Miniprotein binders against b1l550. Designs and how they scored, part 199

Target 1, 279 residues: b1l550
Amino acid sequence: MRLPEELLERARDIHSEAPSHRIKLDRVGSFGLKVPVEFKGFLLLAEADVWVSLPEGRRGVDLSRQVEAIYELSNPPKDPFSLCREAAISLLEKLNYADSSGVSIRFDAPLQDGESLKYYGVEISSIASDEIINKIRVEILGMTACPCTAELIRAYKSSEIAATHTQRSLGILEVSTKAEHPDPDKLASIIERAMSSPLRTYTKRPDEGGLVIRSLSNARLAEDVVREMIHLFLEEFGHLPEDTHILAAVRSMESVHMHDIYAERSFSLDEIRKEISSH
Below, E stands for the ipSAE of ESMFold2; O stands for the ipSAE of OpenDDE; V2 stands for 0.75 times the mean of E and O plus 0.25 times the DockQ between their complexes.

## First folded at step 15 (miniprotein)

Design u36R (at its last look DockQ between E and O 0.80; V2 from the best seeds 0.77)
Fold by OpenDDE base, look of step 17:
Structure u36R (fold): chain B 279 residues (1-279), chain A 99 residues (1-99)
Amino acid sequence: as target 1 above (279 residues)
Amino acid sequence: SEEELERLADEFRELAERLGYDEIEVTREGNRFTVRAERNGVRIRITVEVDGKEIRITVEIEKDGRRIRFMYVITDPEKLEKYLEEIERIIKMFLEYRE
């Protein structure tokens, strides 16, 4: 039952009233929206969060306007990067009492793996105020082989390729920049290349053997993986603004332990360049 | 290249013209140019710098005492048109939205 429009005109605008406590809120919005996006020729249903700040003198946010803002921009479906940036800006324009806005879009990104598809997780965000900051988080699984166990086994039994335990490892790259969002496929590639080997959705027997052998021949600590990620990132994305912030991390789901091994480094481009140049 | 910079300047001038800006000022300094225009209280400042194959675009929009600044760093020329269209849409939102 739709309420008569006449009743709506008589109703107080609760959102515009003064709050009982004059306190600013950082984020008020709708979380868990579903929006269509076009990504590399795929039409995907993504999760989206939209929010704005709320000044101390306003009781509530016009949530309907927030939802309208992102859906207007999502029809027809477009790339999630443009959608994110445009929506963040649109929110500030439409909700002029807000001094900041934000949009976050999450989905599994398809990645070609021979005749099959694998995927990585991606979260694309834009935060708008006086400036726009774009953030992207990429997560992809790979495989790591332990060099310590390999060395022990080599010492015990002379072998060119030493057996060692292998495990799934989650690699994470999070980039915050004043530039546009960096290419998520490139970020995923960096993570995979930094690990002992990538994972495959489909393996034939010869391919499976080769994958394992590659992993064993490229044994890496979680620490090694993070350092390699950073190195590869600098080679590919060194053109980004110097104040660009990066989080590189690995979570290894250790096969010989009940716990995970975690390593990370947070840095700005200017900071890490200085660090590397000093050695 | 000088030719590339001139072409870019023309493209951004045309963008402002399509958006209905009448007084468009284009200034050049070395490998950088700036497009400034004002329409109905919406002021835009677009700065483009070309460094080799890299194009840096900074867009500043001012309306009703607010300023928004955003930037693109383009290394793939194929993305230029996409971002030009995006910039145009963004500015258009400011021009069209009235409370």
Scores: ipSAE 0.773, ipTM 0.916, lowest interface PAE 0.6, mean pLDDT 92
Fold by ESMFold2, look of step 17:
Structure u36R (fold): chain B 279 residues (1-279), chain A 99 residues (1-99)
Amino acid sequence: as target 1 above (279 residues)
Amino acid sequence: SEEELERLADEFRELAERLGYDEIEVTREGNRFTVRAERNGVRIRITVEVDGKEIRITVEIEKDGRRIRFMYVITDPEKLEKYLEEIERIIKMFLEYRE
């Protein structure tokens, strides 16, 4: 049986009351929402989080308005980056008692891989206050090859084509900026180009040989992959605001050892330019 | 070029007009122009700078004493129309149609 509409209209607005303890909260929201998004012609199911700050004088957040802000913008499905930025601003406008709002959206992005598709991880967020800060994290698997092993095999066999062990590595680029979110495909491309060879969803025998050969010709230490990511990032995105923050990282997954190799560097564009210009 | 700047200025003037603004001020300083307008207590300021292939757009929206500022740094001109549509949708969120 439904509750009478008259009773619901008379119900106390608990959320606008003052709390017993006047303590500001940084993030109050709904997490794990399922939203449809459109990315490059694909319809994807994304996971979203929405939140606002809650001032010390307000007891609760209007959760239905919070969820409404993102659901209204997600129908019909649209570009997840526009959705993220627009929803963060919509939250701040709709819940005007908050001094900040946030939205995060996570999805697997399709990327053409010959005749098939592969996917890479994307997480974006937008934090709105008097300014908006947009963050994107891209994670993509690739292959790396050990240059030390390749050199030893080459020296031993006296061949120009070296062989080494290859390993799957996870490349990570994370960018936080006041400008619009960087294109995830460009970030994925930077990661793949920095590695020895891209990882494929499906490889026929002839393509498989080509991937291995490219891995051997581009053998790099995890540290050098991170350095190459930074170099390529600066070429593509050096135009972003100077206070843009970047994290570049690689985790290699070895089958023989009980641990992964990890390398990372975080920096602002201002910081890295000063570092490079001093050399 | 001056022609490109004038075209962009016209586009942003039209954007404000589509949103129902009627007191639109456009000022220019070299490679930069600023669009200022106010409607129903919602004030906007859009600053556009062009430097070679780079177009930097900064949008400020003020309503009820609160100001929000966001920006785009466009290096791919194919993205311009998409971001203009996004800017229009965002400003519309702050405007209430009550007439």
Scores: ipSAE 0.740, ipTM 0.896, lowest interface PAE 1.1, mean pLDDT 82
Fold by ESMFold2-Fast, scan of step 15:
Structure u36R (fold): chain B 279 residues (1-279), chain A 99 residues (1-99)
Amino acid sequence: as target 1 above (279 residues)
Amino acid sequence: SEEELERLADEFRELAERLGYDEIEVTREGNRFTVRAERNGVRIRITVEVDGKEIRITVEIEKDGRRIRFMYVITDPEKLEKYLEEIERIIKMFLEYRE
């Protein structure tokens, strides 16, 4: 049963009314929306959150307009970065009482891995006010090998072949910028190149042996991985605005301990350039 | 190059024309140009700066006393068309939405 639309003329506009308490809210919106996106030739199901700020004098947000804005822009499916930026701007335009709007989209990104695919995590956002701030977080697993144990085993055995423990490590790059979102495949590549070796979805035994040997020949501390990620980031993305903020981190799931090792560094491009040049 | 900058200026002028702007002002200074136009209370200012292979685009849209600014720093020329289309769609939203 659908109620007559004529009732809309008689009903109070609850959302436009004054609230019980004159308090601003930072984010009010629709969370956990499922949206199709097109990513590098793949049609993926992503999860999206959309929101706006709510002024102290207004009781509620028009949630229907929020959902309409993102669904209108997601049909046909488009790349999640353009969707994120356009939807944030659209929300601000359509909900003129808001001081700011935002959109967040998350999905698992496929990455070609020989004859197969592997996946890495992507979360992006765009926050619109008088400027747009774009944020991207990429997380991908790789392998690290301990150089300390390698050196100890070499000394103990008087062997030319160093042995050490290896483990999965999660690499993280997060970028917040006034420019467009960085390409997540390039961020994933930076993380993998900083590791002792990348991981594979599928390997046969000879290839698995090669991966392990590669990792052992390129043993790196968590601290080494973070520094290398920053170095590689600056080579690839040093063109971004100087106030761009980056988080580089790695979490090593140590195979010889019941706990993890974690290393991170947060910085702006301006800050890190001054630090490196102050030699 | 001078030819590249002139070609880009023409592309952005054509973008404004497709959006229905009749009075389009394009000013050039060194490696930069700025496109200004106004229609139906929607004022745009697009600044494009070229440095080698890097193209910096800043878009400012003003409507009903509100101003929004967004930018691109393009190092891959193949992405230019995609971002021009995005800019056009965004400006169109401001031109077409009426309360």
Scores: ipSAE 0.800, ipTM 0.925, lowest interface PAE 0.9, mean pLDDT 86
OpenDDE base, second read of step 16: ipSAE 0.749; ipTM 0.907
ESMFold2 (binder alone), look of step 17: mean pLDDT 82; pTM 0.830

Design u36T (at its last look DockQ between E and O 0.94; V2 from the best seeds 0.79)
Fold by ESMFold2-Fast, scan of step 15:
Order: sequence, then structure tokens, then C-alpha cells
Structure u36T (fold): chain B 279 residues (1-279), chain A 99 residues (1-99)
Amino acid sequence: as target 1 above (279 residues)
Amino acid sequence: SEEELERLADEFRELAERLGYDEIEVTREGNRFTVTAERNGVRIRITVEVDGKEIRITVEIEKDGRRIRFMYVITDPEKLEKYLEEIERIIKMFLEYRE
């Protein structure tokens, strides 16, 4: 049923009223929206959150305006990066009481892997105020092999390639920048290249053996993987603004333990350049 | 690449013209140019700097006393057209939105 429009003349404008307590809220919005996006030839259903800041003198946010803003920009489906940036700016323009706005979009990115597909996780955001800050987080699984156990087995019974335990490791790169979002495929590539070997969706026995041998021949500590990710990131993305912030991390799901190993480093481009140049 | 800089300046002037700006100022300074224009209370300032293969674009939009600044650092020239289209769409939002 639909109520008569003339009732709007008599109804209170709840959102514009003073609140019971004069307290600012940092993020008020619509969370868990489903939005179609176009990513490198794929039509995907992404999950989006949209929000704005709410001043202490205003009771509520116009939530319908937020949903309209992102859906107007989503039809036809476009790339999630442009959608994220445009929607954040649109929200700030349309909701003039807000000091800031934000949009986050999450999806699984398909990646061609021979005759099959594999996937990696992508989460992006754009936060607009008097400037825009763009953030991207990429997570992809790879394989690591333990160099410590490899050396023990090599000492026990010499072999050209020492046996050791292997495990799935989750690599993480997160970038926060005033520039446009970095290409997620390049971030995923950096993570995979830093690992002992990448993972595949489908292998035959000879290819599987080769992947295992590659991993064993390239055994790496979690600490080694993080350092290599940082090195490769600087080679690819050193052109970004100096105040760009990066998180590089790996979580190794150790096959010989009931717990995981974790290593990370957070830094700005300015900070890391000074650190490297001091040596 | 003086020719590249001139081509880019013309491309951004055309972008402003498509948005309906009729008083467009383009100022050059070395490897940089700035496009400024104002229409219906919406002032734009676009600064483009070229350093070898890298193109740095900074966009400022001012409307009703509020200013927003955003930027691009382009190392892949194939992406330039996509970002020009995005810039055009964003400015258009400010020009067309009324309460």
C-alpha cells in the first residue's frame, strides 16, 4: 500500500530535528548494499557500504538519498573503482550537512589461470572531505615452504632439494593514497611473486609436481615474503604520493602447528625511502 | 614533449567546453598547465603536470563555499581517456545537482 503524499505536509521532518543528545557521529549510512559492477570483462555482484558524518545538531541522515546516489551511478554497471570515487564525492555534494562521506566496495576478483579461473579478494574505499583518500586491500593465497625444516632434512640425508613442510599462506597488500586506486591485478601479482609458489585451481600430476618442486626450491619465511612484497611494491608503485600508506602482511597457515604465523609492516613511502637510504 | 603538453591542454579545454563553461583560462608554466573556469557558482581548477611518461592531474571543485580536491598519477597512457571521462562526470554532478 502507498500512503497519500499530502500526509508529508503534516508529518514531522524527523531527520532535521535536534537529537536527544548533541553528539557527533562519524559514520551513518546504508551497509550491505548489493551493487552490480564491471571488472575487467566480468559482471560481478559486489557488496557496498555508504556513509556520511552526522553533526551534533542533526537527528538523522537521509538514507534514501544515499541509496539513490550509488544506484544512479551503478546503472549501467561500471568499474568498482570509478563507482567508489564518484559515489563518495556525490554523497558529500548531496548531503551538505556532512563533513565527510565514504564508500566501500568488496568483491572476489576473477583471474585467468590456464583453462580455469582462480580468485582473489578485493576491498576498496574512497573517503571524501576537502580531499579524497582512496584505499585498496588485496588478499590472495599462495604457497610457502619452511626453510628451517628444509635445512634440518638436508643435514639428515643430503639431497639436491631438501624436503620440508608446505602450507597455504595468505598475502595481504593494503594501500591508502590520494591518487587513484592501484591496479588490483598488479597487487595480486606482487603477492604471488613474493611467495614460494602461486596456487592454482587445477593441476595435473606433472604440473603439480613442478609446483611443489618450485616451492621447495624457493623456501621462504613469512618475514622473507613480507620484505619481498615491499621490495616489489616499491618497484611497481614508487611513483605514488610520498604520504601514501602501505600495509604488507602474510598469514602462514602452518601445516605442522595448530596455530598460524603472522608477519606485517606498515609504512608510508616517505618513511620507507628514508629507512632504505640510511643503509 | 611540448606537443604532448599542448595536446593535453587542448583536451582539457574541450572537456570544460563540453561541460558548458564559456570563460576558460589556460595558463602554462614549464611542464605544467592549469585550466580554470566558473559557471553557475561551480569553479573548477585542473592542474596537469607531465614528467616523462607520468601524467599528474589534480582537480579542485568549489561550490557554495565547499572545496573538494582529488588527483590521478597516470603511468599507463591508455588509462588517460577513462580518467578524463570520470573527471567530466564528477564536475557534471556539481553543475547539475540542485536541492
Scores: ipSAE 0.793, ipTM 0.923, lowest interface PAE 0.9, mean pLDDT 86
Fold by OpenDDE base, look of step 17:
Structure u36T (fold): chain B 279 residues (1-279), chain A 99 residues (1-99)
Amino acid sequence: as target 1 above (279 residues)
Amino acid sequence: SEEELERLADEFRELAERLGYDEIEVTREGNRFTVTAERNGVRIRITVEVDGKEIRITVEIEKDGRRIRFMYVITDPEKLEKYLEEIERIIKMFLEYRE
């Protein structure tokens, strides 16, 4: 049942009242919204979070206005990067009591794999205040082969390509920059190239064999993968602002252990360049 | 290139004109230019720097004592038009919104 509209005239605005405790909140918003986006010719339903800060003197946020802000920008569907940036700015404009806003959009990004599709996970975010910071997190699965076991087997039985255990590994690149969001396909490519081999959605037997052989021929520790990711990132994205922050990480789902192996490095472009130049 | 910088300056001037700005100032320093304008209390400052194939665009918008800054670093020319349209939409949002 819809309440009579006349009740709105009699109802107090709860959100604009003073709170019982005058405390600022960092993030207040709606999480788990579904918004359409266009990505590389695909129309996708993405999950979105929207939020703003709340000053100490205001009881609540106009949540409906937040939702309206992102949906107005989502029709017609557009690329998630523009949507994210525009929505973050729109939130600050429409909710003028807020000193900061944020938008996060998550979906599985399609990636062409021959006649089939594989995918990677992507989270696109923009945080707005006096400046806008754009963040992107890409996660994609690959395959790693262990060089340690390979070396042991080689020592035991001489072989050009030593057998070793292989496992799925999750590669992660998270970039935070004052520039626009970096290309997620390029980030995914960096992760795949840093691993022993990519994964394939569809393989014929000869292709599968080749994939495994490639992995064995390019055995890498989780540590190796992270270092390679960083190296490749610098080659592709070295033009980003010096204060750009990067997290490069790998979680290897070890096939011979009950636990995962994890490696990461967090750095700014300025920091890592200085480090590399020192050697 | 000098020619490219001039073209970009014209494009951003035209952008401001389309948005209804009357007093548009364009200043140039080396490989960089700045477009400044004010309309109905919304001040914009757009700085564009061209370095080889890289175009860096910094947009600042001031309204009601607030300032917002955002940036693009363009290496693909095909993205330029997209970001120009985005910038225009963003500025328009500030010009049109009234609480």
Scores: ipSAE 0.774, ipTM 0.916, lowest interface PAE 0.6, mean pLDDT 92
Fold by ESMFold2, look of step 17:
Structure u36T (fold): chain B 279 residues (1-279), chain A 99 residues (1-99)
Amino acid sequence: as target 1 above (279 residues)
Amino acid sequence: SEEELERLADEFRELAERLGYDEIEVTREGNRFTVTAERNGVRIRITVEVDGKEIRITVEIEKDGRRIRFMYVITDPEKLEKYLEEIERIIKMFLEYRE
């Protein structure tokens, strides 16, 4: 049903009134929006959240303007990173009573895997006020091989048998910066290169054997994977602003244990450079 | 990179001209330049610094007493045009959403 538009002239504007309790709200918005995005030639269905701050003197936010703002920018579908940054700024401009705005976008990113594709998780956000903070989180599965067990087996038969337990491990890189969002494929590549071997969408037995052999030659502790991720990140993204913040983490689903192993490190670029140069 | 700096300055002057800015001031200090302009109460200041192949762009937009600042750190020259287009779209938002 569609109501007559002439009623808008007679109704109070509830949103612009003062509230009974003058309390500022940090995030008021629409969450779980479905938006189309274009990524590397793929049309993907992403999930988005949009919000603004609400000052103490304003009763409500114009939610329809928020939704229209992101959908207008998403038609035609475009790069999710540009959409995220532009939508955050647009929200702040359109809803001028807010002192901050935010957008988050989540999607599964395709990654070339030989003659096939695989996918990894991406979540990005942009928070706008007098500055803009851009954040990206990438999660991708890889394979790790335990170096402790590999050494024990080598010592048992003097390198006669090359074996150890292998497992799936989830690698995580999260970057918060004033610069544009880092390329998610480069972040995913850093995670995979830090692991013992990548996971493949599809392999035949000779290729599968090669993948396992590769992992045995690159056996690494979860701690070593995190350290390698940080090293590789600095090589690729050391140009970002000094106050850029990074979280590097690995959750290893250890095949011979009843529990997972977890390792992580948070740092800013200037913090980690000082740490490395002191050693 | 003196030629690169001058080319970039021309690119940003042209960007401001496409958005309808008339009196565009470009100032240079060594390896950086600043483009400033104002139109219909929307002031822009774009600072570009070139260091080797690294290009740092900082954009400040001021309207109705509010200022917003965002930046790009470009190491892949193929991405320059993409970000120039994004910057232009963002500034246009402030010019179109007047009153």
Scores: ipSAE 0.721, ipTM 0.898, lowest interface PAE 1.2, mean pLDDT 87
OpenDDE base, second read of step 16: ipSAE 0.773; ipTM 0.916
ESMFold2 (binder alone), look of step 17: mean pLDDT 82; pTM 0.823

Design u37G
Fold by OpenDDE base, second read of step 16:
Structure u37G (fold): chain B 279 residues (1-279), chain A 99 residues (1-99)
Amino acid sequence: as target 1 above (279 residues)
Amino acid sequence: SEEELERLADEFRELAERLGYDEIEVTREGNRFTVEGERNGVRIRITVEVDGKEIRITVEIEKDGRRIRFMYVITDPEKLEKYLEEIERIIKMFLEYRE
């Protein structure tokens, strides 16, 4: 049912009215939108959040304009990075009362694993004001082998390659920068390389054996993994602006304990360089 | 290289021309150049700095008293065209949108 135009003319613009309490809001928008994106030759349906700030003198946000902004840019489907940046900017342009905007896009990214696919989780965000800050979060599962148990077993059985417990571990890299979003595949690769071994979608017997042996030969604490992630990140992305902020973290789903082990470090490129140079 | 910097300057000049900017000023200082222009109240300033194989692009757009700045750091030359297209689309949004 379409409301008569005459009724619309008589209706107050509720969104433009003064609020009962003059308070600025940081984020008002639509969460859980579905938008198509093109990523590495795949057409994916991503989840998206869009928002803007709301000044103290305005009751509500024009939500329809927000939704329109992102969908206009999503047809035809494009890469999620450009979509995120362009949409954030578009929101500020279309909603002139806002002093800031933001877009977040989430999906599972395909990653080639031999003839099959594995995946990692990715969240791409852009926050726009006088400047644009781009944020990317990558999460990927790997495998860790415990060096402590390995040492105990080595001492007991006197074997060169000691058995140890292995577990799934979730590696996380979150990067916030004034530059464009870092390459998520490179971030995923850093996480995998920092662990004892990657996970595989499928394994043949020889491959499975090799994977386990590799893990045992590269036993790492959760703390080791985080430090290695940081080291590898600096090698690959040291060219980013000095004020770039990074979160490196690991959640190890321990196989001998009922709880998880967690380790993290938050830092800026400037901060970590100073820290390393002081040693 | 000097040749690369000149090529980049030409590309960004051409970008501004395609966007309908008629008064384009290009200023060069060492390994950096700046392209500036104004059209229909939309002012743009694009600064490009080349350091070895790294290209840093900073785009500033000013319209109706609002300023937006964003940046690219390119280490792969193959990405340059993609970002040029993106910059063009972004500037077009400002030029075309009228309240």
Scores: ipSAE 0.775, ipTM 0.918, lowest interface PAE 0.6, mean pLDDT 92
Fold by ESMFold2-Fast, scan of step 15:
Structure u37G (fold): chain B 279 residues (1-279), chain A 99 residues (1-99)
Amino acid sequence: as target 1 above (279 residues)
Amino acid sequence: SEEELERLADEFRELAERLGYDEIEVTREGNRFTVEGERNGVRIRITVEVDGKEIRITVEIEKDGRRIRFMYVITDPEKLEKYLEEIERIIKMFLEYRE
């Protein structure tokens, strides 16, 4: 049953009242919203969080206005990057008491894989205040092969291509920048090219054999993969502002161990260029 | 290219005109230009710099004492139209929303 609108005129405006404790809150919002997005010809169901800062003197946020902001911008569905940036700005415009706003959007991105599709993880955000900071995290599985065991077996068997253990490795690139979000397909490509070989959704025997041979002939340590990812990133995205911050990481699910191997490096573009040029 | 810079300046002037800005100031200096306008209490300043194939766009919007800045660094010319449309939608948002 819908209550009469006349009651709104008699009811207190709870959200604009002073709170019981005068404490600023960093993020108050609507989390876990389902939002359709258009990504490279695909209509996908994404998950979104929207929030604003709440000043110490205000009891609550108008949550309906937050939801309205993202839904107005998501109909018709648009690309998630523009949606993320535009919604963050819209929230700040619509909620004048907020010092900052933010939006995050998560989805699995389809990537053409021969006759089929494979998927990689994408999480993006935009945080608006006096400026906008855009963040993207891409995660994709690939294959790595151990060069240490390869060399040992090569010495033992005198083979042209040494046998070694292979495993799935998760590659991670995270970028935080004042510029627009980097293209996630390019980030996924960088990760895959840094690996011993990419993974497939399905393979026929000749294709499976090819992946294994490629992996064995291109054996790489987790440390090698991270360094190659950074090198390839700089070639593709070195044009971004110097204060752009990057995380490059790989987690190798070692097939011969009960534990994983992890390697990472965080850096700004300014920092990494100085480091590379000092050698 | 001077021709490319002039073409871009015209595109951004047209963008401001479509948004209803009547008093548009375009300033050129070297490899950059700035487009400024004010309408209904919304002040815009768009700076575009061309360096080789790279186009850098900085957008500043001021309304009701609040200022926001965002930028693009375009290396793929095919994406320019998409970002022009996004810039237009964002500015329109400030022009149309009233408290």
Scores: ipSAE 0.785, ipTM 0.921, lowest interface PAE 0.9, mean pLDDT 86

Design u37V
Fold by ESMFold2-Fast, scan of step 15:
Structure u37V (fold): chain B 279 residues (1-279), chain A 99 residues (1-99)
Amino acid sequence: as target 1 above (279 residues)
Amino acid sequence: SEEELERLADEFRELAERLGYDEIEVTREGNRFTVEVERNGVRIRITVEVDGKEIRITVEIEKDGRRIRFMYVITDPEKLEKYLEEIERIIKMFLEYRE
């Protein structure tokens, strides 16, 4: 059943009416959309949120126009970074009452791991106003080994590789910049290199033993991992605008505790360079 | 290099021509050039700066009293074509949509 379009001429335009209270809203939109994207040779079904600001004098947002904007740009599927930036701009162009627009897209990024696949989490956004701010968050699991217990075991009995506990640790890098989104594979690589060792999707016992030995020979505190991530980030992405903001964090799922250990640092490129240079 | 800067300026001139701009103003200064064009009430200013292997592109679009600026900082030259295509698609949005 489809109602006659002539009814639109007689029906009130609810969205353009004055609201009950003259209050601006920061984000109004369609959340949890499923959108096909092409990522490094893979066709993925990503989840997207789209929104705009709503001025104090307007009751509502044209939600159908938001959905049309992102779907028009997603056919054929394209890389999620270009989709994110283009859709945010398109929303501002199509919804002229908005002062700002935003798009976020999240997906699990496949990463070749020998003859199998592993994955890492990606969430990106683009927020458009008189300029565009691009944000990316990459999360990947790695392994850490405790240097404190390793030192105690070394003191108890000398060996080439001290025994210690190992655990999965989640590494997090989040970047907010006026430049294009950083390459997520490079961010994931930075996180993995900062860990005691990476994780694998599939290992046989000899390879698993090697991975454990690698981790034990490279024991790191959560604090060590965060500092190393920052150091490696500056080597790879020091070219970004000075007002680029970064969050580096690790959450260690401690195998000897009922709780996790968490370490983080947020900073701008300008701030961190001045801090490092002053020492 | 000067040769790289000239090649880039030509690529952006070609991009503007594909978008239907006949009057293209290109200004060069040192390691930088600026492309300025206007058509159908859409004004575009693109500034490109080369510093070693790094290419910085800033795009400004003005339409209907609104200005938006976005930028790229390219250290991987293989990504240049992708970003030029994105810039072209974005400008087309402004040229094709009228209220």
Scores: ipSAE 0.752, ipTM 0.906, lowest interface PAE 1.2, mean pLDDT 86

Design u38K
Fold by ESMFold2-Fast, scan of step 15:
Structure u38K (fold): chain B 279 residues (1-279), chain A 99 residues (1-99)
Amino acid sequence: as target 1 above (279 residues)
Amino acid sequence: SEEELERLADEFRELAERLGYDEIEVTREGNRFTVEAKRNGVRIRITVEVDGKEIRITVEIEKDGRRIRFMYVITDPEKLEKYLEEIERIIKMFLEYRE
């Protein structure tokens, strides 16, 4: 059903009216939009949220303008990082009553794994005001092996190869910066290299045995993995602005427990450099 | 190098020219240069600094009393063209959108 257009001339402009209470809202927008993106040769379906701040004197936002901003910029599909940054800026330009705007985009990123693919999680955002803050969060599974049990078994059996339990561990790197979003493949690589071994989509028995031996020979606590991730991050991304903030975390799904082990560290580049140089 | 800095300055001047800016000021100071231009109430200031293999680009756009600043820190020279294209698209949005 379509209502007559003449009704629009008689209808009030609800969005521009004063609200019942003069309270500023931090984020008002369209959440859960499906958007196609181009990522390293792949056409992917991503999920996006777009929002703006709403001043205390205005009842509502122009939601149609928000959707137009991201869809105009996503046709043809482009890389999600440029889309995120451009859409956030576009929202501020189109909605002049807003003090800030934001865009978040989430997708599963393909990563080459021999002749197959594996996938890792990517969530990015851009928040625009008088400056732009870009954030990226990368999550990828790897394997960890317990060094404590390895030492107990080694002592018990007096053997060169220590047996221990292994488990899936989720590695997390989150970066917030005034510079462009870091390359997610490089962040995923840092996480995998910090683990006892990476996981694979497909293995034959000889390759599986090798992966297990690698993990056992490189047993690491969750705490060890977080420290290694930070070390590797500084080697790769130490060039970012000093006020760049990083979260490095590992959630180990312990095979011998009903619960998980979690370790994390948040820091700025300026903070961590002073800490490392003091010791 | 001096030649690299001059080449980059020309590249950014050409970007401003493609966007329709006629009065473009380029200033050099050591390992950096700044490109300033204004057209139709939209003022741009692009500062580029070269430190070894790192290229730092800061873009500032002013329109109708509002200012926005964003930056790039490029260590992979192959990404430069991509970010120049992004900068051009962003400035174009400010030039094309009118109330």
Scores: ipSAE 0.775, ipTM 0.917, lowest interface PAE 1.0, mean pLDDT 87

